# VHH binders against PRELI domain-containing protein 2 (PRELID2), part 18

Target 1, 189 residues: PRELI domain-containing protein 2 (PRELID2), of Homo sapiens (Human) (q8n945)
Amino acid sequence: MGVSVDVHQVYKYPFEQVVASFLRKYPNPMDKNVISVKIMEEKRDESTGVIYRKRIAICQNVVPEILRKSLSTLVILCWKKVSILKVPNIQLEEESWLNPRERNMAIRSHCLTWTQYASMKEESVFRESMENPNWTEFIQRGRISITGVGFLNCVLETFASTFLRQGAQKGIRIMEMLLKEQCGAPLAE
Key: E = the ipSAE of ESMFold2; O = the ipSAE of OpenDDE; V2 = 0.75 times the mean of E and O plus 0.25 times the DockQ between their complexes.

## First folded at step 7 (VHH; framework vhh_ozoralizumab_d1)

Design GA3D (from G2A with E99D; at its last look DockQ between E and O 0.87; V2 from the best seeds 0.00; counts 0 for: pae E 3.3 > 2, unsure alone 64.7 < 65)
Fold by ESMFold2, look of step 7:
Structure GA3D (fold): chain B 189 residues (1-189), chain A 128 residues (1-128)
Amino acid sequence: as target 1 above (189 residues)
Amino acid sequence: EVQLVESGGGLVQPGGSLRLSCAASGFTFSSYNMYWVRQAPGKGLEWVSEISYSGSSTKYPDSVKGRFTISRDNAKNTLYLQMNSLRPEDTAVYYCARDTPEYWFALLEGSEPYFDYRGQGTLVTVSS
């Protein structure tokens, strides 16, 4: 009933710099699929200092272009059967909990588009590295579960899982670029 | 396929010792921080220890500090927990876990953690 993609990365930069770069990551010229980001809600817990934020991102729907180029008979049949996959843009909801005192940040996102047919969720954590307080550990798990397209669910999940992994790798490259540009070379161990 | 298989539990008298093992497979073990957690009868999961991906840093709550020692062997993909000076309140099913976002969210929200990769655990009973 779904697939997951796991990512682990150590950024050799302090937590505050990594979070600043993450919060500025979108919109970014290197990731043209993210069209816009709008803050919908922000709350600050005075007792803990935790900052909660909800954002809505609008992204290009690249699924129709990918399906057209796949040449797979199964993928093409699914595309023609499920017209909701053809919407021009998709919406993602992102919630984040930034804890400056504990130097961690948790991020949860999910797709608002296609909810009748698919669940696409991503959970991420940035935390001060246990091994070096000037480094930041990043862990992420993306989950994709597709229902409502019959026997093609597994094929679409595998395709979407590959896309999610490629997107995570691109996100890491964008972060490394932003960190180098804004903060200089990575810190030594 | 990610697998974590716990072993080494058993019945021991108060003041005794046990060493737990966790065999890991299906992922790059040396890249992840690892945890031991426990679940006492009728209770939620409790953090017991954490070890960094290289093994150079460890963390313990006050309830077990000085009594429990976490270690890892990255060449053998194995995590260990040495438990000394055991008390009846240490009676629980012990699980090893990989650093995951879901676990962090559960702890932040004050709810019971959920894992896709948690094994069946190993039972430790401390009783006379």
Scores: ipSAE 0.342, ipTM 0.680, lowest interface PAE 3.3, mean pLDDT 80
Fold by OpenDDE, look of step 7:
Structure GA3D (fold): chain B 189 residues (1-189), chain A 128 residues (1-128)
Amino acid sequence: as target 1 above (189 residues)
Amino acid sequence: EVQLVESGGGLVQPGGSLRLSCAASGFTFSSYNMYWVRQAPGKGLEWVSEISYSGSSTKYPDSVKGRFTISRDNAKNTLYLQMNSLRPEDTAVYYCARDTPEYWFALLEGSEPYFDYRGQGTLVTVSS
């Protein structure tokens, strides 16, 4: 069973500014759930100019305790004790491909934690807007798939959907604030 | 659920014209760039046209530039493709598709265009 959430946002800022803000987005006091971000790999393709970056983010586990307990109990009933659901932190891997020449950036993120029970993936793209070269469009798809939880599937799906949506909106708000702080008021049409 | 329903396909002679429509539902239509893509028999998916979310900007490959016109009515959640000066090589199933990250990743990877959200397609046959 899977939940998918799509997001579209237009930042009225040039691509370079939006990308710069994105890359500095975390850690941020506005999102205390992101504890740390570490660059694991960075390389540039000399032929294409594409900059690849891999980062690992450590985030607080925000799954409600009740859900975690419930899931744990269910798993225990079927399988051995699954302690992974009770981890204090989760790890997210992010890969990004920045093409400064074409003024676009693709981002793929996925959760490295509790992959046996759930798959969380996000794909995002920043690109120069067709509407205005000084604007940046952002599209994102978040997907969570949950396996094997039976009657809790509905509850988990609802939670997953809300989580993805709220996360996306929070991310957008953070970006908007950063852009405003760093670059001033958005560019007019 | 995202739904796209293409219509308007048919048989037309070379040099003829056809107008395709795509009815969109299940998402905020006016928030997304839209595409027309086509698949000819035995060939891969080809990008045919792109229009910005407001409709103010369009893009075409050289293969259809000057002949095809993409437009949209956001109030009606409808995408259009006006095809003029049709050629036999334009014969294909035509799909409307919504902008998605997957499309961009396909481009990045050098793969064929991929769209998660496209309709069943409408067949356009250009033949004498």
Scores: ipSAE 0.796, ipTM 0.912, lowest interface PAE 0.6, mean pLDDT 90
ESMFold2 (binder alone), look of step 7: mean pLDDT 79; pTM 0.792

Design GA57R (from G2A with S57R; at its last look DockQ between E and O 0.84; V2 from the best seeds 0.72)
Fold by OpenDDE, look of step 7:
Structure GA57R (fold): chain B 189 residues (1-189), chain A 128 residues (1-128)
Amino acid sequence: as target 1 above (189 residues)
Amino acid sequence: EVQLVESGGGLVQPGGSLRLSCAASGFTFSSYNMYWVRQAPGKGLEWVSEISYSGSRTKYPDSVKGRFTISRDNAKNTLYLQMNSLRPEDTAVYYCARETPEYWFALLEGSEPYFDYRGQGTLVTVSS
C-alpha cells in the first residue's frame, strides 16, 4: 500500500532567492530532526548549465516509540524482531538539478533506511511562476510505500500520510521564514 | 483520489470548432496549473496548452496558438479547451492533466511529457 501527498506552494520571491534559501535550509534550528547534511557530489554541465548536486542528510528517526514498539511486538509474533525500526537515525539522499538559465530546479529525495519495509520518495520542483516572474512555484509529491505489515497497513498509512503532510508544511514554514529573514517582505503582485 | 474526466470530443469537419471540458476532483483545483495534452495515432504525447492556477496566464505551442484557447472555472473545478479552425492533424485523444513534478523530470531527461494525473481522454476526430 502506498500513500501519496501532493503539495503546491507559491513563494512570492524570485527564483534565485528561493533556491538560495532552499540550499541553506538545513541544518536549521527550526528542524532539529535534521542532524547533518553533506554534499557528496556536485557537477555542472557546461552545455546546459545545469548544476547537479547530491547530498546525504542524516535525520533523527521520528517514528513514535509506541508505534515502533507495537510494530516490533507484532512482527515478533510473526517474524523475528525487526531491529531496523529502532535505528536512531535515518539517511536521506537528495539529488537536485538546478537550471539557472531556465529558472527551475528539480529535486529527488529518497530514504536509504528501511528500504526492506518501506520506500519513501519525494519529487519536487521549483520554477518561475506563470503568474509572476518574480514569484516561485513549488510543487512536491511525497510517496511512502509500505510492504508486508498486513493489518497494520492502515495505521501505518495514516501515519505516513500525516508525516508527509506535516513534513511538507514544516518545510514550507522554514522556507518562508528564511526568505523573510534573508530577503525581507515578499513581493506584492 | 485525483480524478480528471474529459468530455466534449467528437467528429468535426476541417475548419470546425469544438469545446472540451474537464471535470476535476480529489484535489484543490485552484492551486494547480493545468494542461491539455493530446496523443495522435501512432505519435507520442504532445503538450497542447497550459493555464496557471488562477487562470490569468496561458501558454500554447505554435501548433495550436491562435486556434486553441484554454480556460478554467475554479469555482466549478472545470478546465476548458476551445478549439477553433480545427485541422486533420489535430485528430487525437485529448487529455486533461494536472501539473506534477514528474513532468519536469521528464523534461530534464529529454523524454516525452509525462503526467501522472490525467483523465481517460476524449477523442477528437477532424475529417472531411
Scores: ipSAE 0.801, ipTM 0.914, lowest interface PAE 0.6, mean pLDDT 90
Fold by ESMFold2, look of step 7:
Structure GA57R (fold): chain B 189 residues (1-189), chain A 128 residues (1-128)
Amino acid sequence: as target 1 above (189 residues)
Amino acid sequence: EVQLVESGGGLVQPGGSLRLSCAASGFTFSSYNMYWVRQAPGKGLEWVSEISYSGSRTKYPDSVKGRFTISRDNAKNTLYLQMNSLRPEDTAVYYCARETPEYWFALLEGSEPYFDYRGQGTLVTVSS
């Protein structure tokens, strides 16, 4: 099973500026749950100019707080028998392929934590907009599936789709803030 | 649930015309760049048109340029393909598809282009 969330956003800024802001996105005051982001690997393909980068993000485990506020006491009691509430931090791996010549960037991320109970994966692309070469289109598909929690898997997957949507909206707001700070008002052309 | 439902195909004589429709639901249609693709019997998918999310930009391969016109009505969540001057080599099942990240990852990996089609397609047969 699982759920997926699809997002499309147009940033009215050139590709190079959007990518620069994306690579500096965390930490920031709008997303205090991301504790740190560290570059683990970076390679350049000299024939194509494509830059590969792997980053690890360490985030606060806010699942117990969100779950506690959103679910009944009985569901919480069943959930407490799962070790998910004992993990202090979660890790996300992000891989990116930046192609400066073609003016696109592909990003793949997944959760390194809880893999025995959940799969969380995301694929994203920034690219020059078809409509305006000074704008950047962002497309994203996120997928979550939850296993090992019996009849609650589908309920938790439905809750997770709302969480993914909210996270995508937060990410967009952070990007708009960074772009406005670094480049001023968006280009309206 | 994303749905794309194609219609308007049929049997036509060479030189004839057809208008295909694609009814979209389950997503914000006006936010996505869209494609028409086709698959002739025994062959792979071939891209035949692309339209930007607002409809302001379109693209065609040389094989159909000047004969096919893609359009969209974002108020009705509908994508169209007007096909004129049809040739026997245009015989195929036609699908509409939307842009997704998988297209770009297939390109990165050197694989065949990926198109996110969801319907059964609509058969266009051009024969005399």
Scores: ipSAE 0.561, ipTM 0.814, lowest interface PAE 1.7, mean pLDDT 81
ESMFold2 (binder alone), look of step 7: mean pLDDT 79; pTM 0.786

## First folded at step 8 (VHH)

Design GA12M (from G2A with L108M; framework vhh_ozoralizumab_d1; at its last look DockQ between E and O 0.87; V2 from the best seeds 0.69)
Fold by OpenDDE, look of step 8:
Structure GA12M (fold): chain B 189 residues (1-189), chain A 128 residues (1-128)
Amino acid sequence: as target 1 above (189 residues)
Amino acid sequence: EVQLVESGGGLVQPGGSLRLSCAASGFTFSSYNMYWVRQAPGKGLEWVSEISYSGSSTKYPDSVKGRFTISRDNAKNTLYLQMNSLRPEDTAVYYCARETPEYWFALMEGSEPYFDYRGQGTLVTVSS
């Protein structure tokens, strides 16, 4: 079973500015959970101009803390028995395909940690808005599939939904902040 | 759950007109670009129209440009496709589809357009 969360956001900033902010998004004081981001691969297709980038992000595992705050005592007790989930850090892999010519960027992210218990994937796209060429639309789908934890699967799926949604919102807030700081006020119609 | 329900298809003579409707539910309709796509017998999916989330912008392929008009009523969560000057080659199952990241990935990868969220479709047959 899996949980899926869809997000749509419009940034009233040009595509180039939005992409620049995205690439500088982490690390950020607003999200201290992100410890490091390393570029593992980068290449440019000369024919299309598409820039491919692979990054690994190391994040502090905050799941246990979140669960302790939001879940019932019974769930907390069960969680404590699953020591493998108490890793200090998690790793996320991000692949991006930036097409400056078409003014779009596709991003695929997945968690490299706990793959035997869960699959977390996010697909996102930045693109020039149809409404305004100086605006950028962002669409995202996050998916989490929980497996291998038995009776906790249902509970964790519920948590996963909230986690994905909150994470997406946090990301949007960070982006808005960065854009405002770097580019000033949003562009009007 | 995302649901899209198409209606309005039928048999029409060449040069005739049809208006398709799509009722959307299970998501914030006004936040997403919407598409009409079609699949002719023995052919793949073909994009036939796109409309922005607000409805202020539309796009068409050359194959239907000037003949088809996409519109939406966000208050009613409904998408429309006005089809005029219909041709036999317009015969297809028409689907309402929502924009998804998968669609864009397919485009970037050079693969066939992918529409994850689409309805059951409505059949349009143009024949004399």
Scores: ipSAE 0.721, ipTM 0.880, lowest interface PAE 0.7, mean pLDDT 89
Fold by ESMFold2, look of step 8:
Structure GA12M (fold): chain B 189 residues (1-189), chain A 128 residues (1-128)
Amino acid sequence: as target 1 above (189 residues)
Amino acid sequence: EVQLVESGGGLVQPGGSLRLSCAASGFTFSSYNMYWVRQAPGKGLEWVSEISYSGSSTKYPDSVKGRFTISRDNAKNTLYLQMNSLRPEDTAVYYCARETPEYWFALMEGSEPYFDYRGQGTLVTVSS
């Protein structure tokens, strides 16, 4: 049960610049689907210097339009069956642990919407590159499990994984544009 | 869908050499940092080496430094471990794994390291 989506990206910018751009990614004019972002909690561990943050994002729900326009018979049947997918907005919870001393950042996120029918979780890490200390490696794993639609769960999970891949690609494009505009050309070796 | 298949293990005498291979498929091998890990009888997983996505950077723990060499061939989607001067304490099942976020979360939480291995591993036995 469930599908996973894996991403690896190297940003040719120092860790501090990449993290600064990531933390300002939302709200961003380039991503119209994000309506609001609220910081719910922020605290610092004095012994380690690790900064914890929890944020809630509210996004426009584009899933029903994408599903409705599909030509797949199985996807069309799933769309007709699962009316809860037609809510206007989606809520996402994001937790992050920034370690400035070790120059890494870990992020967990999950969808708060549709929890009766779906589990959508994402884990990400930024860290100084093994190959160049002026570069930052980004690794991410997204996981989706869908229940409550019976035998169609696997079909919806496969379609949702495509949506996750497209979202990851969009996030990378936003990050690269923010880095270029705010920090100049990428660092080269 | 991700597959990692280890091979090249066997029985060797102390002081001997052995070369392990790991065939990778189902992902873009050349984009990921890779590990070799091992599990001795009755023990947890132990990190043995790490190599960067291009192969330009490697890391080893003190227990194997100078004796083991990790390498990769990105054109053949294959990871290697050359093991020299083998000792009885090197006896273990050896696995290859790729770097994933779970490793970092386990490290930050102070729990046992997590390694995303997918194969059955390859047994290396070092005894007289």
Scores: ipSAE 0.548, ipTM 0.802, lowest interface PAE 1.8, mean pLDDT 81
ESMFold2 (binder alone), look of step 8: mean pLDDT 79; pTM 0.789

Design GA21S (from G2A with Y117S; framework vhh_ozoralizumab_d1; at its last look DockQ between E and O 0.93; V2 from the best seeds 0.00; counts 0 for: unsure alone 62.4 < 65)
Fold by ESMFold2, look of step 8:
Structure GA21S (fold): chain B 189 residues (1-189), chain A 128 residues (1-128)
Amino acid sequence: as target 1 above (189 residues)
Amino acid sequence: EVQLVESGGGLVQPGGSLRLSCAASGFTFSSYNMYWVRQAPGKGLEWVSEISYSGSSTKYPDSVKGRFTISRDNAKNTLYLQMNSLRPEDTAVYYCARETPEYWFALLEGSEPYFDSRGQGTLVTVSS
């Protein structure tokens, strides 16, 4: 059970520049609310050159405010019933595999908070475009599944799906802004 | 919501030709790279061809290069596979698939190629 959100974007900038901008941005759609980010593990595979990183982000939990400010009666009822959504912070685990030789980067993240009641996962890939080696393609899939609220699971999943889609769109806008600042106008061809 | 519907399969003799079609709906077709994959009886999924979102770039494995041609019509939300000089080893269920992150993570984890956004397939049988 759950909902998923799919995103695709072409950044008209070389892979190396897009990755540099991504690493400057806090990497989750919720990065404006990031309290802290710690690198927990980093290792380089000398044979392939792949750089693996694991990071933990602690973010402000804005879910209760979003739910409470909703005018939907069903969403308000879900908020009143599910007290676990009121925790002050959420923890996100992010793993990334950067392959400089193949010019791709895979990123997987999931929420460490609420795992008894919800699964919130995101997978993303940046890679050299098939159409232009100076462009970077981005694909992302977010998944949210809520299992601990009975018949209200679908209501919360629908609301969370909207939130996830909005966060992905905001992340793309931030990336475009950072790339423009760092690299100037996007490459046309 | 995402729907991919393959058609055009059938029984054909060795050396024959078939044209497969894939009708796409439920997503912005022109934004995604697309694939044809196949599954022979009792075997895993095998990548057969790849086309970029605009159609300007294509890739093929050596097993089909020169015999198969992938194309797309973004105005009609349709993906095609022209198969010529068919051989008995081309017998399989053919699927069209959309590129998703799960494919990349399957490769990273050393798993079989994976396409969770794909149709139900169309059977191609090449036999005398």
Scores: ipSAE 0.603, ipTM 0.824, lowest interface PAE 1.4, mean pLDDT 81
Fold by OpenDDE, look of step 8:
Structure GA21S (fold): chain B 189 residues (1-189), chain A 128 residues (1-128)
Amino acid sequence: as target 1 above (189 residues)
Amino acid sequence: EVQLVESGGGLVQPGGSLRLSCAASGFTFSSYNMYWVRQAPGKGLEWVSEISYSGSSTKYPDSVKGRFTISRDNAKNTLYLQMNSLRPEDTAVYYCARETPEYWFALLEGSEPYFDSRGQGTLVTVSS
C-alpha cells in the first residue's frame, strides 16, 4: 500500500534566489534533525548547462517520537518491537538537476534506510512561474509505500500521509524564512 | 482521489469548432497549473495547451496556436479548451491533466511527456 501527497507552492522570489536558498537549506537551526549533508557527486553538462548534484543527508530518526504522539500505546509497543526503528539515524539520498538556462530544477529524493519495510520517495521541481517571471513555483509529490506490516497498514498509511504533509510544510516554512533573511521581503505582483 | 472528467468531444468537419470541458475534483484545483494533452491514433501524447493556476497565463504549441484557447473557472473547478478551425490532424483523444513532477522528469530524460493525473479523455474526430 502506498500514500501519495502532492504540494504546490509559489515563492515570490526569483528562481536563482530560491535555488540558492534551497541548496543552503540544510543544515539549519530550524531543523535540528538534519545532522549532516555531504555532496557525493557534482557534474555539469557542457552542452545543456545542467548541473547534476548528488547529496546524502544524515537525519536523526524521529519516527519513534512521532509515533508516540500520534498512535495508541498498543500500536507504539508493536512498532517498537521492530528493530529497524531503533536506528539512531536515517540516510536520505538527493539528486538534483539544475538548469540555469531554463530556470528550472528537478529533485529526486529517497530514503536509503528501512528499504525492507518502507520506501519513501519525493520528486519535486522548482521552475519559473508562469504568473510572474520573478516568482518561482514549487511542485512536489511524496510517496511512501509500506510493505509487510499486515494489519498495521492502515495506521501506517495515515502516519505516512501526515508525515509527508508535515514535512513538506516544514520545508516550505524553512524556505520562506531563508528567503526572507537572505533576500528581504517577497516581490509583489 | 484526483479525478478529471473530460467532455465535449465529437465528430466535426474540417474548419469546425468544439469546446471541451474538464471537471476536476479531489484536489485544490486553483493551486495547480493545468494542461490539455492529446493522443492521436498510433501516436504518443502531445501537449496542446497550458494554463497557470490563476488562469492569467497560457501557453500553446505552434501546432494549435491561434486556433485553440485554454481557460479555466476556478470557482467551478472546470478547465476548458475552445478549439476553432479544426483540422483532420487534430483528431485525437483529448485529456485534461494536472501538472506533476513526473512531467518534468520525463522532459529531463528526453522521454515522452508523462501525465499521470488525467481523465479518461474525450474523443475528437475531425473528418469530412
Scores: ipSAE 0.709, ipTM 0.868, lowest interface PAE 0.7, mean pLDDT 89
ESMFold2 (binder alone), look of step 8: mean pLDDT 76; pTM 0.767

Design GA4N (from G2A with T100N; framework vhh_ozoralizumab_d1; at its last look DockQ between E and O 0.01; V2 from the best seeds 0.00; counts 0 for: pae E 6.1 > 2, grease 24.8 > 24.2, SAP .707 > .668, placed apart)
Fold by OpenDDE, look of step 8:
Structure GA4N (fold): chain B 189 residues (1-189), chain A 128 residues (1-128)
Amino acid sequence: as target 1 above (189 residues)
Amino acid sequence: EVQLVESGGGLVQPGGSLRLSCAASGFTFSSYNMYWVRQAPGKGLEWVSEISYSGSSTKYPDSVKGRFTISRDNAKNTLYLQMNSLRPEDTAVYYCARENPEYWFALLEGSEPYFDYRGQGTLVTVSS
């Protein structure tokens, strides 16, 4: 069974600025868990103008620490027995399709680590707002499916839900900060 | 190592013609859009021609449109610029340039996005 979280945010900044901020989002001091981001692939479609980019992000695995702080002793003990979860770092793959002509960008992210036990996927879209062409809508859907850990599935699902929500909110906060720093105050209606 | 080596420049009379060549090495030439740019004394860099990686698409500014023709031979790793009806204002150092594959992202990031490599250039002088 999986947990899904939907996020909808409107940035009162032009698409180009929002995308620029997104590209600078990591690494940054606000999220030290992101160790590195590497571009693995770049392609441009001449007919459509769409730019495809694949990146790999290396992140510090903070899940065990979070679980230790939030879960019961029994769950903690069980977690410690799952050695595969004790990897120091996790890898996230991000694919993006930037369409400058249409002023939209699609993003697909998934975790490359622990694929036998969990599937984490996020799909996001940046697009020009229908309400204001100088605003940008961000829509994200995250899903985590937990399998293979037996009785811990429910606990991990609950954790996953919280993790996705918090992660999304953190991401939005970072974006807002970056936009403010780079572009100043948001545009009025 | 990426290398771009221009040749074919020289002195020509107004109305004359020249053909520039650019020999590319150190990268997969057929995978990159290529450009000719020029710089006249005391002036900035000016784009004069663009060709897609396959050669199927070309672009020109109005200043050279109808007079200049960009082409490429991917089998020979060579870029060409045929310049006809040359004018004194065409006098410049002409450079072969490779498009930055991260052009758009670089632009968004506020960096110099257009080209990641250029040759040493070849001087074209149009004078009577």
Scores: ipSAE 0.021, ipTM 0.323, lowest interface PAE 5.7, mean pLDDT 85
Fold by ESMFold2, look of step 8:
Structure GA4N (fold): chain B 189 residues (1-189), chain A 128 residues (1-128)
Amino acid sequence: as target 1 above (189 residues)
Amino acid sequence: EVQLVESGGGLVQPGGSLRLSCAASGFTFSSYNMYWVRQAPGKGLEWVSEISYSGSSTKYPDSVKGRFTISRDNAKNTLYLQMNSLRPEDTAVYYCARENPEYWFALLEGSEPYFDYRGQGTLVTVSS
């Protein structure tokens, strides 16, 4: 069935600055769980100006530690029996479509690791704010569904909304730090 | 489940006024730009007004500018349209709409409508 989390955030910085910071976001000293990011494909559509990019991120696997802190001993022991979850790193695929003429960017990402046990997908949009053209709206939708662990699927999916929300909040804090570092204080009207 | 319920329509003489309301539920109202759209008999949908999620920015087409005022109360999850100096050409069914979030996630496919409207609408008739 799965669990979804939606986010709507406004960065008080112009679109170009927010996109530049997003594309530089990883690797980042504030989030050492992201080990490396590799660009796999870039294409520019000359007729529209849209820039497509595909990136692969390699991240440190923090799932066992999160589970130990958040769940009962029995649930943790069941997860320890699934050896594929103990891999040191996980891979995320990110695709982006940047439209500089219309000043928006669409992003899709999903987890490449553990696909027989879990599906993790995110969709995001950056666009110039209607309220202030020097601000950027960020809209994100994430979903996790878990299969292959039996009756624990519902328990783990119930915890997943907290992890999606916490991950979104951490991403927002990193973005705000990068924007301040790169561009100074947030813009007012 | 997302719900948008319009009310406040009726029969009014030319030059009169009406105030439309839209009760919203099933989503975080304060996070969405909101719209009024209308459909005159035998015509397609026409955009009538737009308000930003905070209420600080409003927009109108020339056909209603200066006569109609959109507003919102985010604490009550309610959208309003104050219509003054009504004319017979304003006769239509009026719908409350939010921005369709699937439109942005389907950008390159172009298959999703921009406006997400779901209510029965409220009929406004301007005649003598």
Scores: ipSAE 0.053, ipTM 0.533, lowest interface PAE 6.1, mean pLDDT 79
ESMFold2 (binder alone), look of step 8: mean pLDDT 79; pTM 0.792

